# Designs tried in a protein design chat: VHH binders against q9y6x5. Part 291

Target 1, 379 residues: q9y6x5
Amino acid sequence: LPPKLLLVSFDGFRADYLKNYEFPHLQNFIKEGVLVEHVKNVFITKTFPNHYSIVTGLYEESHGIVANSMYDAVTKKHFSDSNDKDPFWWNEAVPIWVTNQLQENRSSAAAMWPGTDVPIHDTISSYFMNYNSSVSFEERLNNITMWLNNSNPPVTFATLYWEEPDASGHKYGPEDKENMSRVLKKIDDLIGDLVQRLKMLGLWENLNVIITSDHGMTQCSQDRLINLDSCIDHSYYTLIDLSPVAAILPKINRTEVYNKLKNCSPHMNVYLKEDIPNRFYYQHNDRIQPIILVADEGWTIVLNESSQKLGDHGYDNSLPSMHPFLAAHGPAFHKGYKHSTINIVDIYPMMCHILGLKPHPNNGTFGHTKCLLVDQWCI
Short names: E, the ipSAE of ESMFold2; O, the ipSAE of OpenDDE; V2, 0.75 times the mean of E and O plus 0.25 times the DockQ between their complexes.

## First folded at step 13 (VHH)

Design V50 (framework vhh_8dlx_2)
Fold by ESMFold2-Fast, scan of step 13:
Structure V50 (fold): chain B 379 residues (1-379), chain A 125 residues (1-125)
Amino acid sequence: as target 1 above (379 residues)
Amino acid sequence: EVQLVESGGGVVQPGRSLRLSCAASGFTFDDYAMHWVRQAPGKGLEWIGNIYESGSKFYNPSLKSLVTISRDDSTNTLYLQMNSLRAEDTAIYYCARGETVWLRSGEYRTKFDYWGKGTLVTVSS
């Protein structure tokens, strides 16, 4: 039987939630599988960039989804939640579902993972759902399991995306124990439902399942705002992305805009594109703007307004608060093994190995994930 | 049926304080975020602030030092405390129910679904 893999993302699931809240269903999943306690994501620590890094193994500058809001100066196109279906934005990389369909006579299935409702290199996921936030987890799960059991060519790679705990993390902040406890218990119940459904359908023992996330969440406050209007007038620039990483497109001389911004707040760093720290791997793409502002953890950049964000992400990827976790179960994985950390780009070559696919060139290192896998010799 | 009824408006002298109330009925009040919005004569709507079902409060920065929003879920009542009133605070004050929708981008939008009829506050000597 060909190996099968289901990749599940709970958006905004901060790694240390596992230590501060009870997850009986997730803990049972981990007991018979593996846990990576921290996954170091790519910069910027945002939803679209990191979801695409998981499935391509590439830094954002290489796969081209560099933010949740982007501008390409060459084509004058804009990217946002409302227009993310243009293949132009996604064509700088080849995601795993495309490779899965093209290298082998196999199908892919997707319930709303970013990019899966878009034809990329003229290839769309064999089965997919158009993004719609109102569709329940149950309906997404029903479709994925139906496709895993009733497809020809067989579905060997499937993805499932869920918006929580990100939405509640933004609304309440990660330090609101009462509200976050309720939200995270509901997510644990959904994990229980997922496992029970797979067992009921006879899929559980032969399916590899990865549960992960794209980023964490940090506490924000009305007392930690950076008012960009205090630094510079709107007539000098076009704002491409705001917070916590602002993408600035100058309407006048770049150096003049930089000089107006560079000493405006002690709680943000201002970079000319070529001065962005090499460790971010966030320089070599036309969609990265000439000036980038990076707010300190927990600080929100605003335009002479309040912010209702009590939690946010997008910050420096060295911050543990920005890190998700990875848990996995299935025939490819050891049982009861805990690993400290991997890079988010390492997930892609590991998944290619599990599926028997030749990975496209990528920024991941297969050696980092070897100890998770039963068919590998761990040193 | 959902109803929001504002009260406590009237004529007040500059420098004094005033407390507005909004009585809510026809829905589970403690499940919803509530907002105060005002409209001065000949001007547009100005958002004053809101209070989440959790008790978290957010204010228009220009008004933050002058107002306090609170709620009493046991009586289904929303309050707006206003201090140091000035002639420019003359407006119709509206109570509104609003849902804050969080997008996967991390951005948010407020969708107002019910409004009261408003209560007039006139600040004059």
Scores: ipSAE 0.624, ipTM 0.828, lowest interface PAE 1.4, mean pLDDT 93

Design V51 (framework vhh_8dlx_2)
Fold by ESMFold2-Fast, scan of step 13:
Structure V51 (fold): chain B 379 residues (1-379), chain A 125 residues (1-125)
Amino acid sequence: as target 1 above (379 residues)
Amino acid sequence: EVQLVESGGGVVQPGRSLRLSCAASGFTFDDYAMHWVRQAPGKGLEWIGNIYESGSKFYNPSLKSLVTISRDDSTNTLYLQMNSLRAEDTAIYYCARGETVWLRSGEYETKFDYWGKGTLVTVSS
C-alpha cells in the first residue's frame, strides 16, 4: 500500500508559543515523533504565499503567489481574499496534490488549504471543500478522515487548514497572554481531537501526520503607525497592498514616487524592485510592483486611519517572531527527535520523498530534512 | 430580541463635555465588540470608534483626542465621553454592535448587525 500523509496547518502559529504556553496534546504527539523548533518561511511572511510555498517548495517570486493582494499589469487582474479563485494566479507552479494525482492509483483530499478549491493545471484535489471560514474544525476533520479511508484509488495526500491562532493573534496581539493562552489551549484540544479521531478509525499507526504553520505573529500598537498619506498624495500612485509590505504602482515617473517615499519614515525601508535585498528572493516576478515598502517589525502602514491590528505578520523572514514550527509523527519519522531549523521550502521535497513522488524543480534542499526520516542517513 | 438604546443626548454649549450611554439587551453583551457611529445633518455616517469584548479600544484618528469609549459589562452599558464639543460635532449618535471578522489575509472587516435608533446631540450657544 502506498504511504499516506496528512498535512495540517494552524495559521499564524508562532514557534515560540511552544515555549511560553502548555500544549499537553501536542507534546504527546512530539514525544513519539519529531519537532523542528523553527521553520524559516519565505518573504513576504503572509498566508497565501507561505501556504503555497509549503506545497510547491518554491520562493514566492517563482510560484507567483507573491502577496495576499496582487495586481498583474499585463492582464489587469486583481487577487484578494474575495477574488482568489482564478487559476491564472496559481498556474505558475505545480502543488504536491496535483503531482500526487498524476501518479497511477492516487487521490488527494483537502479541507480548505489555500489553492485546493482551484483547478491548477486543469487538476483539482480529488476530494475538497470550498473555502468557508464558518465551517468548524470538526466538520473539516470528519471529511478528511472519511476521505482517508477511501481505497479505490487511495487518498495518499490530504491537507487540513485552520484559521487560528492567526485571527486571534491579529485581534489580541501575541503579548496578550490571558487571551492567547485561551486560544492556544483550544488549538491544543483540537490537536487532541485529531489524534483521537485517527486512533479510533485505525489510521494513526500507518499515517504520516505533519502539523505546521505558514508564519508567526508580532505585537503591533497604535503607537507604531506609519501614515503613508503624510509621505505622498494618492494621485501619484495606485496602492496594490498596504501593510506591513506596501506594493506601490506609480501613476507618475517611478523615480519621483520613490523620492517622495524614500526618507518618509525611519521605521520603513523603501525599495525600487531591482534594489530589493537578494536574501528575500522577492524580485523576479511581474506581480511584484515597481516600488515596495517594508515596515520594521511591529510597525503598521496606514492611510490616515487607525489600525485594529494588535498583531501582524508579513515582516522580514529573518525575524524569529515570523517563524512557525513543524511537528510530525508516523512511520516515515523518527521518534523523540528534535531539530533546530529548516526552510519552509524544504517541506515539499521531504513530502515528495515520503509519498514516493518525483518533485518538480524547487528551492528546497532534501538534505536539510534527512535527519527527521527513518529511511535516511543523518550524517 | 436584540435592542440597543442610546441616551444622554441634548443641547450643549461649545467647549463643554457630554457622556452618552447605550443600554444593550437581548444578547450576551460581554461577548461582542461595540461601536459608536455618528451622522451630521446632510452628511454620511462617520465611525467614531469601538471597544472589543477584551477591552481594546480603537478610534477614528480625527476624533481620538476628543472622545473616550468605555463599557460596563456588569450593567450591559456602552459609554461615549466627549470633550471640548464643537458645532461640527452636532449629529445623531448611534450605538452599534459590530463583529470584526479577521480574514486569512490578515485584513479585517466590520459587519454591523444591530443599531440603536440614535440620540441627537446639538452643539450651539
Scores: ipSAE 0.720, ipTM 0.868, lowest interface PAE 1.1, mean pLDDT 93

Design V52 (framework vhh_8dlx_2; at its last look DockQ between E and O 0.86; V2 from the best seeds 0.00; counts 0 for: pae E 2.1 > 2)
Fold by ESMFold2, look of step 14:
Structure V52 (fold): chain B 379 residues (1-379), chain A 125 residues (1-125)
Amino acid sequence: as target 1 above (379 residues)
Amino acid sequence: EVQLVESGGGVVQPGRSLRLSCAASGFTFDDYAMHWVRQAPGKGLEWIGNIYESGSKFYNPSLKSLVTISRDDSTNTLYLQMNSLRAEDTAIYYCARGETVWLRSGEYQVKFDYWGKGTLVTVSS
């Protein structure tokens, strides 16, 4: 019977939460499996782009989901959280659930992972939930486990997405130990429920489970605001995305807009598209706007208003505060092995290997994850 | 039934301070973010600020130096302290309950579901 994989994301789970907070259930999961302490994610360190990078193995410029808010000048289409279902946005890559379910006698299931309710290349996940943040973790888990146990053809790849600790991280900030301790304890209980449910259903021994996240979180403050309205008139540009990476579409000469912005704040880097640092791999897509503004860690770009976020992400992907973790358990994985770091794009070729799938061309390096896997010689 | 009742308004001289109260009933007060909003004569609504159930406070930047929001969960009471009042601060002051919806994109929306009747503050000689 084919190998099975469940990919779980807890949005906004910063890697060092594991060291700074108590996770008895997650630590038990790690003890009997593997841990990657730090996953270097992709720039920009936002939710939609990084979730798509996990399942495609591609940098954002290559898979086309370059931000949580996008504009395409040719088609005049807009992308946002509430307007994310047009396949146009997703079709520049082939995510793993599409490749998986096109194999003989296989299907895929999804509980709200970004993109899984969209027909990408005319193919939607075989079983899926439409995104609805009101649906409990328990209901998402119940649907996933039902599909893993009862589907024909069998579900061999499943995903599960949960909004925390991202939502609370934005609300309280990662440095609010009191509130974040309560939030993270609840998440650990959900991980305990996950493991218990898989054991009760007889799935635990034969199912590979990856628990990971898309990005971390950094502390913000009302004392660290960059008021864009104080630097440039709205009439000179169209704002495509705001903070902490603003995407600026000039309405007048691009150089004039750049010159108005370049000295706006010492806490913000202003890049012409061609000057974006090569290490970001964030240049070669038409959805990346001609000018981007990158705030320093903990700074927020605003439009003459207060921001109610006490935590944020989207910053430079070299920042440790932006990095998630990865833990995994199952027959494909070693027991009790700890690895220091991988790139988030490395997860895709590893998952393809576990599932026996031929990966599409991608930016991941299988060799970076070999030491996690029982069937590989680690060097 | 949710009720929000403001008090403490009245006529006050410029440069003085006032403290407004909002008595809340009909819901679990300490589970909700609470807001102050005002409406000057002939003007639209202006958000003053809020306080989350966590105690975190946010203010309209134009008013930040003049106001302080606090809450007392033991008495279900929201407060607005206003200092150095000016004639342009003449308005009806409302307390409001808002539910914050955090989106998976990391953005948020505030939906005001209940409002008080307001209390009039008149700043004049």
Scores: ipSAE 0.478, ipTM 0.741, lowest interface PAE 2.1, mean pLDDT 93
Fold by ESMFold2-Fast, scan of step 13:
Structure V52 (fold): chain B 379 residues (1-379), chain A 125 residues (1-125)
Amino acid sequence: as target 1 above (379 residues)
Amino acid sequence: EVQLVESGGGVVQPGRSLRLSCAASGFTFDDYAMHWVRQAPGKGLEWIGNIYESGSKFYNPSLKSLVTISRDDSTNTLYLQMNSLRAEDTAIYYCARGETVWLRSGEYQVKFDYWGKGTLVTVSS
């Protein structure tokens, strides 16, 4: 009887792909559900930060996953895609699966969503898979649906993560219509498989399903490179994160490093931490380094080398190319409703409402998602 | 099984051009990125460049003006065109199959799984 929610992420699914490519399965899903055309994600527009913002409702400065590569000066710990299992990095917030397990004595299930294979505040998802990129979408889906049907206490919150179209977006660039068409057709087929599996198992009519993403993708080029080695010697700083947002830890005087970088390229902005624009909500965390460099859309920061990235993300979150979408279907959602824009931090309080959970303090605004929900009056 | 066979090496005078070939067999060539890598006597491996199955090409910046990589998927052949050869270009040249793995972070890693035996290029008067 308790309400159930499945949250699905296709990494790097740029919102305007929906306008430029055909998605018959996704369009059938939307026809009987809701579509938010643009989700304004958090800065930096990268995978780990935005996936954690979706499930906590917090800006990166508040939840502590401030980049895909991080350094903590006090503990000397490093975070990366290949070194993401230390609970230290995740403990500055409480994700929804932890709240679900602790408030309502319900189970959570997870197939590869960032953070779900880590104990956070001594609580790990009730059912989970250790991250492994080689595990098929079908195996992830099989486990999630098995856990949704065969759990006690019942699984009421489940997550499913898939690495595409991000990997192909990086490899081909979003402007490669031939290759991106093939990739996006495969994703649409996976959405069809997901819906069919849920229908076959009798889950579809009573399950709330959200399909979303963490960010978009923009076209890059070997002709749009910013070579940091032309501006500053490696001996003056430690590089914590490189592109398109570089995180600089000075080894000498901070002002001297800043002055060497400030006029390095017309295609990047250089900020002292205290001068980072307030609109980014990217300042109040010790993991944010003393100097950050923000490349202009489509520009790649390098260290005297080439880049094989024909697409990238991490850029200014005001850029439409960085925005994902949100589609949803289920008993909580209207049918055939389109909404223009929400903030990615608004997803968390909406999900808490659907599940009957009391949200932890967060940066989202429930009012922004009211028009999506059948039990709410919207202005 | 999988085979990569380089050819076209030999002794070449400085300032001349040379084209190396790599014949691939035992796999679906047009599904893979292919690389050229060289090793000069007494030195480590130096990546020259690669070409994706899509045709996108990437080069070592130090060599970009001196080399061109191409492929012919109808004959399962990879090419390296070298111009204005110098004594320092003397090396064993390897054809390699490499998978570019894209991580969740958007960073990438190149994993080489098969190498040819190499072809020697000697630039000497």
Scores: ipSAE 0.738, ipTM 0.872, lowest interface PAE 1.0, mean pLDDT 93
Fold by OpenDDE, look of step 14:
Structure V52 (fold): chain B 379 residues (1-379), chain A 125 residues (1-125)
Amino acid sequence: as target 1 above (379 residues)
Amino acid sequence: EVQLVESGGGVVQPGRSLRLSCAASGFTFDDYAMHWVRQAPGKGLEWIGNIYESGSKFYNPSLKSLVTISRDDSTNTLYLQMNSLRAEDTAIYYCARGETVWLRSGEYQVKFDYWGKGTLVTVSS
């Protein structure tokens, strides 16, 4: 049988949730498979960029999805959650579902993974759902498993996306144990449903399943705000993205804008584009604005407005609070093995290996995931 | 039927305090975030603040020092305490039931689905 892979993302599932909360179903999944405790994601640690990094193996500067909100100065186009379906934004890379589908006797399926409802390189997944937050997990799961089970050509790669616990993390903050416990229990129950559904359909033994996330969540506070209006007049710049990494498009001399912002707050670093730290791999793309502001962990950049978020993400990708986890199960994976850390871009070459696909050039290192795979040597 | 009824408005002198009430009925009050919004004569709607079902409170920064929002779930009542009132605070004050919709991008939208009829507050010497 050709290898099959289901990639599942629970948005905003912070890695240390596994240590601080109970996950009976997920723990059982891990016990019968593998766990990577911490996945170092890409900067900015946001939803669209990191989900695209997972499926391309590329840093944000390379795949071109550099934020949840973007602006292209040449075409005057805008990218946002409500305006994400222009292939212009996605075509700087080739996601794995496109590569997979272009192979002989293979097809791809997707349930609301970012970018899957857009034709990329003139190719769209054979089976997909238009993004709709109102659609239940059950319906998404039912469609995905139906396609995995009954499609011709067979679906060999599928993606499944769910918005929790990210939304709740924003609402309650990750340190709200009472509310987050309730939310995370629901997530575990959904994992239980996933496993049960796969078993019922006879897919469990032959399907490789990866459960992961794009980023974590840090605690915010109304007492930790950086008000840009206190530092610079709003007429001097256009705000492309706000918090915790602001993208600034100057309307006046860039240096003047920089000088007005550089000492705005001791809890915010201000970078000219050329001075962005190399470790972020966030410089070599025209969609990155001339000035970026990076707030310290737990601080929120605001204009003359308040933020209703008690949790947020998008901060320095070296922060543990920003890190998701990865768990996997199936014929390609060991049983009962735990690994400390990988980079999020490492997932792509691993998935390509599992599926027998030739990977496009990427920033991942296959060697980092060898210990997870039964067909590889591990020291 | 969902109903929101504001009360407590009237004429008040500058510098004085006023507490508005909003009586809610027709829904499970403690499941919803509640908001205060005002509209001054000839101006648009201005958001004052809200209180979530969890008890978390958020305010318009321009008004934060002057207002306090609270709720009593046992009586299905929302309150707006206003202090040091000014002439510019003259407006119709509305309570509204709201929902915060979180987008996958991490952005959020506040949606209001029910409004009271409002209560007039006039600050005049």
Scores: ipSAE 0.588, ipTM 0.819, lowest interface PAE 0.8, mean pLDDT 95
ESMFold2 (binder alone), look of step 14: mean pLDDT 80; pTM 0.783

